# VH-VL binders against q9fi13, part 10

Target 1, 266 residues: q9fi13
Amino acid sequence: ASLSPEVSPLLRAAHHTVDNYVKSGMIIGLGSGEASDFAIRYLGQQLGSGSLHNVVGVPMSARSASEAAKYGIPLEYYRDGVQIDFAFHDADAVEENTLIAVIGRRRSSQEDDYILKQKSIVKVADEAVFMIKEEQYKAGLEGSIPVLVQSLNWLAIAEEIDDLYLGDAEVWRRASVENEGPLGGDFPIVTSDGHNILDVIFTTPIRSLADLATSLDKIDGVVDHGLIIKTRCTVVIAEETVVRSVTLQTSALEGGVRTYGQTLQK
Key: E = the ipSAE of ESMFold2; O = the ipSAE of OpenDDE; V2 = 0.75 times the mean of E and O plus 0.25 times the DockQ between their complexes.

## First folded at step 8 (VH-VL; framework fv_lerdelimumab)

Design Q3 (at its last look DockQ between E and O 0.03; V2 from the best seeds 0.00; counts 0 for: pae E 12.8 > 2, placed apart)
Fold by OpenDDE, look of step 8:
Structure Q3 (fold): chain C 266 residues (1-266), chain A 122 residues (1-122), chain B 109 residues (1-109)
Amino acid sequence: as target 1 above (266 residues)
Amino acid sequence: EVQLVESGGGVVQPGRSLRLSCAASGFTFSSYGMHWVRQAPGKGLEWVAVISYDGSKKYYADSVKGRFTISRDNSKNTLYLQMDSLRAEDTAVYYCARDLPFMWGSGYFDYWGQGTLVTVSS
Amino acid sequence: SSELTQDPAVSVALGQTVRITCQGDSLRSYYASWYQQKPGQAPVLVIYGQNNRPSGIPDRFSGSSSGNTASLTITGAQAEDEADYYCNSRDSSGNHLYVFGGGTKLTVL
């Protein structure tokens, strides 16, 4: 049956995610974003109806925690050594074929502080799903890559990054107020851990997010970045009339051959 | 070696038009943003205009906006400045300068021509 | 439009250190570049970004920034360093607008 165009594509993606991956008794990483809101709500409804039982959520942000609480999902806070069976999260972009996800592009003071937590929860989960729109799934991604850096020497780090991607990207320190210029103005964003966020803004297609991640990790003073490489990862793509699911198989990463599974749901 | 050579300067009456050229060599001209900067006799430097590497974007100082037009022909490795409705205050040495290749419009002028003198007098 | 302010003239003794400062609101948001101009010559880029020197520029030239200021420092001034020095930055009032300081005449004594 053709999906009604009146329904939000991300709502469809969220329902697909919960219906196909969530089982009773699971500990679930609860993502942050519009799709995650839908997923959390639906999850709460399923628990309320008795379709699911004994599910515990681990929120990735204050937003997700609030939404989960609102819909009666039992919560456990993230801590070292926690076992997570499944995690879902909104991505800003996903690289085609590799399924490397970009997160943290959205400039909200609330989300900026949770980039590291989001990455940690997704990575520790046995399985993970990224929910995105069709336009967010591309080869040769453009746009900003968030990079968390030490605040003390952020300028030196920014210069090094700028030199590394000369001609391809600009480096901007994220400000509390938009349009403050590349230095971030008088009020740069500082995370609770004391980090600045540099936006590496690519105006040309990025050749490889994997290479980019590796390069960024080698720079002294870089704490982390908004790139997530996850094995046993599925990308749920919300299209206009269908939901598409692309899965990366773990065995393929070790041997250089990636096998992809695709499921279309109408 | 990177070279920039300005031409087209001279003496002109107020209200008249003049077109300057900047011939570029020694680098891939089409890959760089370009600027015009002028200097009145005995005065400081004044930024005039910038054009992107492909010519799709142009920006001007308020003092010349609506009167000057920056353009380029990448096939000829040449930058142009069309100056219309010239005024006495436009009297200056005009320099073309290459934009440092981070992104176009970096604002760092790494190479300059020797300049061409424009004199606007009645 | 944004303005950049420089002292019109400074002097330094041969072999000593001098700092030329540029001040303006745009410098809170953007890096400055510095240009040396000798009489009858075109300007030459000497410092850009935080502290980058183009090829051919002596290491006695250095750049720094703080708040709404940018500075060019010459450590061990030489006779050939006598020139006019201009700072430049983006203009905070618009996209891809640029502004020069008024220039500083450096005399080496």
Scores: ipSAE 0.000, ipTM 0.483, lowest interface PAE 12.7, mean pLDDT 88
Fold by ESMFold2, look of step 8:
Structure Q3 (fold): chain C 266 residues (1-266), chain A 122 residues (1-122), chain B 109 residues (1-109)
Amino acid sequence: as target 1 above (266 residues)
Amino acid sequence: EVQLVESGGGVVQPGRSLRLSCAASGFTFSSYGMHWVRQAPGKGLEWVAVISYDGSKKYYADSVKGRFTISRDNSKNTLYLQMDSLRAEDTAVYYCARDLPFMWGSGYFDYWGQGTLVTVSS
Amino acid sequence: SSELTQDPAVSVALGQTVRITCQGDSLRSYYASWYQQKPGQAPVLVIYGQNNRPSGIPDRFSGSSSGNTASLTITGAQAEDEADYYCNSRDSSGNHLYVFGGGTKLTVL
């Protein structure tokens, strides 16, 4: 079930994801972003045609919920005890070999409120897929790592993070509008839970996303961050004319996490 | 054109005080962390102090802590080093240096002044 | 623990390649920056981060790092490259504390 190379790469990734990872009877975490929108549309088509049945969506954001409603996907909202078989989501970047994903880079101020929910749903799902473009999959990632922090002492937290990555990253408090400088201006983002978002912007390659996540997790006042370490995941990479996948599943017998080979399709 | 011009150096006796200035031009001074770095005659470079872009944070090398005070006046585009209780070991050329933009404390000194000589002797 | 160690002197034949090294524990966590200083002049930043060159620095200058070691490489050395070279990085023991290496005098033969 291949698509023409003239179709958007992310549309091919979305179709690959639904065709290969969604089965009838599943409860599916519905991600947010362009590829997720395509996947939600296609899932709705498969439910409407009867190719899939008994699938229920758990949306990661208001955007995901809106798209699912548009295409007729039955919804359950995330709550304690909901079981999620599989989740798909757009990542901003993925580190080679480890498949650690970055989410929550600035797209619009309206998405800022859902970073924690997106991460929570991906982590609780039995298995996850991140859909990315080819340029988003590499070693030595640069750019923003979003960090959610307590608003009362945000500056002290920002200085602590700055000290850890001095010379390699800039720390900016995310503003509700662009170009407000590193302090976030008069109207910094405050999430509905009362958190600020710090963008830790790496201008040199990050040596290890795993070490970065560990360091951020140790800081008092850091609530969470945009790094997702998922033990059962696959990254679906939309290349110009083909889709490639790289799988990470934990082997209990070997006690570690490793990547597996790739599959090509057009 | 970025320019940093130090002044206020001279000959002074041990135990006395001296104040150095660094006049900045050609960039938005209040957006940059600033440093003092010194070099004794015939010797290597030694970092002395840093001040954040807004002046709210200051850090010093152990060799000068408690005796030197870094400050800035963003309305005058000027960096200062107040040097008290001077010792012979403080004899050096003193440079001001700019940190990279938007972030203070990167430690990448992209522009330097020409330096001002401080000589501490009797 | 916070020292950055450089060889005091290195020579290179005109047009040949030379590597100047800087070692210290802090370089496992922080990249070095490199400064060229000619006699009677202020230092000039030539490399920062892993291998970033400021505007106006010739492309024969490059940087690298591995483990506790940072290196400055000059390919095709020219007479004008004769200078003292200093590395600088964070002091491993403290926030916003910085240390320079002792400097390397490069002689172009």
Scores: ipSAE 0.005, ipTM 0.437, lowest interface PAE 12.8, mean pLDDT 85
ESMFold2 (binder alone), look of step 8: mean pLDDT 90; pTM 0.938

Design Q5 (at its last look DockQ between E and O 0.01; V2 from the best seeds 0.00; counts 0 for: pae O 10.9 > 2, placed apart)
Fold by ESMFold2, look of step 8:
Structure Q5 (fold): chain C 266 residues (1-266), chain A 122 residues (1-122), chain B 109 residues (1-109)
Amino acid sequence: as target 1 above (266 residues)
Amino acid sequence: EVQLVESGGGVVQPGRSLRLSCAASGFTFSSYGMHWVRQAPGKGLEWVAVISYDGSKKYYADSVKGRFTISRDNSKNTLYLQMDSLRAEDTAVYYCARDEPFTWGSGYFDYWGQGTLVTVSS
Amino acid sequence: SSELTQDPAVSVALGQTVRITCQGDSLRSYYASWYQQKPGQAPVLVIYGQNNRPSGIPDRFSGSSSGNTASLTITGAQAEDEADYYCNSRDSSGNHLYVFGGGTKLTVL
């Protein structure tokens, strides 16, 4: 079939996500990133036209809040016990089959402060969608995994992580300026909660993101990390001409989480 | 506020060339497909051409194929139509339009410019 | 390529309901979008998909489709609705990507 000129893959993924997962009456976690920006715009259009009604947004970042306000989406601030029906977010990568997502690779002082909030909102939501490009969906992921650590003893924590993954990864403290080397220079990133960010940079394929998350969680002084394990999630994969989706959810199946087949757009 | 502003129209003799521009603002231009649509005086709308968001795919109506070239410069948020070998029947108001995607089918033209008149006469 | 056929003119009494139709093979595969054009103005999108109405378009405008036919319905027609109306859809044959109907001139009496 000849391909029609089309909008960008992430714009298509954003429309797909809103059209298939957002319903009137929902409280929606509003993610950050290019696809999330498009989804927020489109959601605002649907509210303005009356195609959707009674939708309230819970923003994952200052950027998400700003975009939602721009497009007239009513906001609720995230707090303990908030009910969130659905959340959408951009991911930096997603592991095949497990659908474990990586967030927080985008080095920006604005986004660095929101890694924990983004993760918390996604995890508390009943259902979540990650919107990614096709090249971000694969097995054997490489690259950085951000890890939030207590700033006082960051070096000892970094050394412990380095020992666990010697030969497979290097550990760099994230700096507020480019190219400051592995110690983060004189101005390392410190989040509003007082945490440093360690980038654990894998140059060999990571065997299991689940095992990596478990290992990081056991280290004293690790606050959290950029790996999101979500039992009810879908990955909306934007390809050049189609949008695919892969769903991971616990449904009428014994003993675990299973994936369903993917959906293609034509 | 989304805005599309065409320019470059004018009076030109048959066989000559003309280049139209469409300046875009208020949206992420590099993520949208863009169209040219024309309307001869007193006649209906005729689709002319489309270009994909990144410029990699271009398609034309049969009436202009081989004579018109659509292009874009995403760094300048500008859409172009190069019209060569112009004929009297190319006389029209030329509109640029944005392609808004639709999950279940074809995209549609949610924003239009006000048009620029091209008159081809000897 | 597929053509989209519209009646060239239709009339409606003020406050009454009118239906403008658009017919073509491509409408079996793609929904039509509908555009209103008043004299001297650019077209304005009024309906897309089956019955999606952009923000700012009055709710008296609605759309429907069945088989190879799409319809634009205006309930309670007002004088300002007097305009030309065009349908548009993709070309299911692949010879060109988009095609407009010939347009329908709506007169509000």
Scores: ipSAE 0.426, ipTM 0.760, lowest interface PAE 3.1, mean pLDDT 87
Fold by OpenDDE, look of step 8:
Structure Q5 (fold): chain C 266 residues (1-266), chain A 122 residues (1-122), chain B 109 residues (1-109)
Amino acid sequence: as target 1 above (266 residues)
Amino acid sequence: EVQLVESGGGVVQPGRSLRLSCAASGFTFSSYGMHWVRQAPGKGLEWVAVISYDGSKKYYADSVKGRFTISRDNSKNTLYLQMDSLRAEDTAVYYCARDEPFTWGSGYFDYWGQGTLVTVSS
Amino acid sequence: SSELTQDPAVSVALGQTVRITCQGDSLRSYYASWYQQKPGQAPVLVIYGQNNRPSGIPDRFSGSSSGNTASLTITGAQAEDEADYYCNSRDSSGNHLYVFGGGTKLTVL
């Protein structure tokens, strides 16, 4: 069904995502965020109406699980070896052309514990969609890149990262209380797995998220980061009146040639 | 039910102009990008042009660029193709096709008209 | 301009499986869509994206992609599946936005 131009752009993105990618019988990774809320609700409505049937959700967060339950979507919890047909998720930013997504920027303390789960579900899914606003799709991204590190050596790791990106970024340990200094104060965020989160805040445009990801992966003590490289993914961009869809195939990443498919949807 | 009905085809001499129309019904026309695709007799499909939902963006195949103009009237639920400086190689059945909902340039066409025949001959 | 290449003709026995393949550089970056065309009729979308079927398309139709190729597979071919099949994708060359394959004539024996 066509949505009025007066509706939320992210609602359009969500409807587009469900209508074009979700099929009856699928196991779906349920993302977290505003767009994902819309998608989950719409998915529930479609199941209730009989337009879709036999769909199971795998939530990426407590938020997504709650929304899914509220709208009557059957749930399975993420476990090793689970097969997921499709996943959708809100990204904080997406690099133009490469479609590398940034997740885990400060939203709420509750979301910090789900960064790894979100990445895992997106990666294991056969196909994935990131939903974003127009301003979140850019070349030369700026802002914070979350990095999960071992708590025991967090300072040494932070120093190494700081040295690596001297002049381009500041490194802050994420605190549970707002307005703490770079060290994260007396109450740093600790994930359920015992990790600290470093926010690498770039004040200059990042040349390549792929290179950044590779560099971070080489640092001892880095557990993971908020960069998702997904070979079979689509970015659904919510513009003012239309939705634009950009799809990347796996083969494009392997060959080093980044080709971007853009579809604008109103 | 989604319907697309092409009209305006016929026989014309080279160098002349012809305007095709595609009448849309059964969906919110103003929410969809629209395409023209043609097929020469006994040949394959060839993409011709696309127009965004609001008509703000237009793209053409090189073979028709500068000669053909795609347009739309959303108040009339109608897509148009103005064909100028027609050539023999423009002889084809012309189809209008709908893009995915709320999108243009998606890479697929979910609904097609039955087509209208354009014959360019001396 | 980017080109998509298809075999001009393939045959399949009734009830058997056939794969129609499309090849081109654009397919490294973009998904293909597939269209069925019967004589005297307009094309019909049968597969798009990774493996999406529009409403009304039988589940014997499936899509796949690998490298610079996309494939349409008919598992358990029926007599009514005899038709021309065209692949389509966005064009990565920048000269055209969209490109069709040359088409494959499928004969069901």
Scores: ipSAE 0.018, ipTM 0.555, lowest interface PAE 7.6, mean pLDDT 88
ESMFold2 (binder alone), look of step 8: mean pLDDT 91; pTM 0.943
ESMFold2, look of step 10: ipSAE 0.350; ipTM 0.742
ESMFold2 (binder alone), look of step 10: mean pLDDT 91; pTM 0.939
OpenDDE, look of step 10: ipSAE 0.008; ipTM 0.479

Design Q6 (at its last look DockQ between E and O 0.02; V2 from the best seeds 0.00; counts 0 for: pae O 7.1 > 2, placed apart)
Fold by OpenDDE, look of step 10:
Structure Q6 (fold): chain C 266 residues (1-266), chain A 122 residues (1-122), chain B 109 residues (1-109)
Amino acid sequence: as target 1 above (266 residues)
Amino acid sequence: EVQLVESGGGVVQPGRSLRLSCAASGFTFSSYGMHWVRQAPGKGLEWVAVISYDGSKKYYADSVKGRFTISRDNSKNTLYLQMDSLRAEDTAVYYCARDEPFTWGSGYFDYWGQGTLVTVSS
Amino acid sequence: SSELTQDPAVSVALGQTVRITCQGDSLRSYYASWYQQKPGQAPVLVIYGQNNRPSGIPDRFSGSSSGNTASLTITGAQAEDEADYYCNSYDSSGNHLYVFGGGTKLTVL
């Protein structure tokens, strides 16, 4: 009998990710989001059934840690120098062709503290997968890019960013409460590391996330941002009836020629 | 029950053309990628071509690229392989195979037809 | 293009365990699928993904992977298991190829 299609496209993406990239004995970065929940659950089931063995998870958030624990996945916490074989994570958006991912868009205030950890784990992993929906994979991305900045002079940094992208984007500091203005009100979000989070909200298509990342990195007081550039990266796109996989491969050639492979999966 | 039935095989001379068909039943044909795989007499399996569920993507083995064309008619639940400029080395049993419904491009085929024999001989 | 290599022939005594191995660079990134082919018949999928068996495949068939290798294991070989076995994998490094191993003839003694 043929396998039945999964009801949720993201569930398909999650299963695809685990089936194709997770092997016994691996240390795996466990992402955060709806697709990651599915992946973690499925991973736990595979361990329980004996299809996989000796897999250890490194959670990227409290959410992922909780899910992993629930389904009996052994956990190791992220620390400097940890070797991670593979990581999967939900992205908010992915730029077409470059596969640069945007993470950290405000979904829950609880996730704000984990942006840096998520980025770090994905980057340190030998290979990574971003799971997204079809509408999240585009050229000329719009919307918010999260930028972590020093709290002491956040306004000056915000003004610099605002000037840099004048007419194309607005800069808002994240607030702990809703309906606060662009300054973030009296209760701005402060990460455990003491950073504010600025949302650079683009109302026009971003021409290049790579250029944006580079420009942000040059601004004094910018700690980091929600853009992830990963060389060994696959984007698993959940479509309505199929899963599409796009892989970024770095050729051994001097100069960093990138080749792209694409496949469609149900 | 999933069924794949190949047809169109026969004996042809080198340089000629032949069109194979694969009739699918027992599943939603339009939701699956489909493959052609061939096997020369007494030899191993060789992947030939794949077509995506909607026909928008096609890939070929280097050995047949430029000569063979894979296509499908989802309204007829039929997969096709147009073989042009046939060579002796194209002699084989040709199988149509369904890609796994859960993943396309993962490297496995869950259902196979019984195959149709193509013989290219002078 | 990626290649998959298999031993051309292996033997196993009735009731014993045998492992058929496939090796190739693509297996570092993708799981192998395994097909059983008996004389005059079409191939039959026996193992795919991590260690998945299609319906109707006996539980004595199992799959594993390590590094650039994939293995099909038959635990308690039966006479009907005598067949040719092929591994397959997806290769995304170039032309989106699906590559088969050369096949392994399994003899049950």
Scores: ipSAE 0.016, ipTM 0.542, lowest interface PAE 7.1, mean pLDDT 88
Fold by ESMFold2, look of step 8:
Structure Q6 (fold): chain C 266 residues (1-266), chain A 122 residues (1-122), chain B 109 residues (1-109)
Amino acid sequence: as target 1 above (266 residues)
Amino acid sequence: EVQLVESGGGVVQPGRSLRLSCAASGFTFSSYGMHWVRQAPGKGLEWVAVISYDGSKKYYADSVKGRFTISRDNSKNTLYLQMDSLRAEDTAVYYCARDEPFTWGSGYFDYWGQGTLVTVSS
Amino acid sequence: SSELTQDPAVSVALGQTVRITCQGDSLRSYYASWYQQKPGQAPVLVIYGQNNRPSGIPDRFSGSSSGNTASLTITGAQAEDEADYYCNSYDSSGNHLYVFGGGTKLTVL
């Protein structure tokens, strides 16, 4: 059975996230992506109606900041020492059972500059929610894992990663234009902090995202990567007919609404 | 700013057909369910039809089932109502309305168009 | 036609409190939403869920529900509140119907 059956799963998941996890008085990390855009819009609506009050947003990207300004959400900019009660964000994939999230897969070049900030805000927050489509939640993930590296010696770093995962992954330097080959062409992505992005592209299932994160962290010149390990997190899964949630502590459904029924909240 | 604008209303004889359009702007049209609601002159509101966000599901009031067809073109941000075999009792102002979700219940109609008048008379 | 029952008309003195009721079996399972309609205008949402107001709706409007009945309350009625009021509810017992009540004409004296 489905609640609000006529709307898209991600729109439903965004409403679920705001309604179940945002409280008046919070400082909230505002994610980037389609579901985050819907959540920001809805949060702004709840502030405008007075259903929520005294909420301040900390945007994870220029996109998040722009969306929040559009809907009248007061902003605080991320810096050391800021307290963040809760954060929501779109993930590209989430590993079953561990809830380790992948972020930073190529969507547009505008998002390339914010991978590190998005990860930092999610990790600093007391609690986090990742909003994903059903097909993005599975075991044995494949595909790209973005790795931020020092640009000076990127090739040596890429060769070291390639040697670790020979036969399982290819390492490509992310270019400003799609399909520029493994070296990234004449105009590779360079972030504002001077980093290149290496896409480690797995063609076989990854056995453990935790082990992958550990291996990448040990490589000299790796600045960070798109794997987020967050102890207090929930994954809100946008299924076609229901919204399902999985919490790391229990790895069970958490407060998902599945039935047609009136719920008296007051 | 969310906008819904109906068009295609007019005077038509019984048994004939008419197609209504609703142009949407200011929101991600392809993520929202859309409804038609009508109001006969001097009467109350009557729900007519709904179409899901991707167009995969369509439902109709019994009074119009088999005669009306709801459709959408997400590339044009447009909702349609094809009205066949029109009857005098179909005379009404026809509104399109957006379905805003509610976490603990069914959706509700948060934005409405201005309406377009359909008159079925000989 | 509609399976939701509303009184056809109610009156309230300026500044006083009025309740508009809506009754039907679907309201045991689904929240009502409430719409205000002034002559020659499209309906406007004023209450959804149990007691949620959209942005821009005055706080003198509130909603409640019990059993098979939903109510819209206006606590300090103003002349501009004179309008028709409709309740709507979801009824999934058949074809996922969205049923409107017959409407209540509110007169502010």
Scores: ipSAE 0.666, ipTM 0.859, lowest interface PAE 1.6, mean pLDDT 88
ESMFold2 (binder alone), look of step 8: mean pLDDT 90; pTM 0.934
OpenDDE, look of step 8: ipSAE 0.010; ipTM 0.515
ESMFold2, look of step 10: ipSAE 0.570; ipTM 0.825
ESMFold2 (binder alone), look of step 10: mean pLDDT 90; pTM 0.935

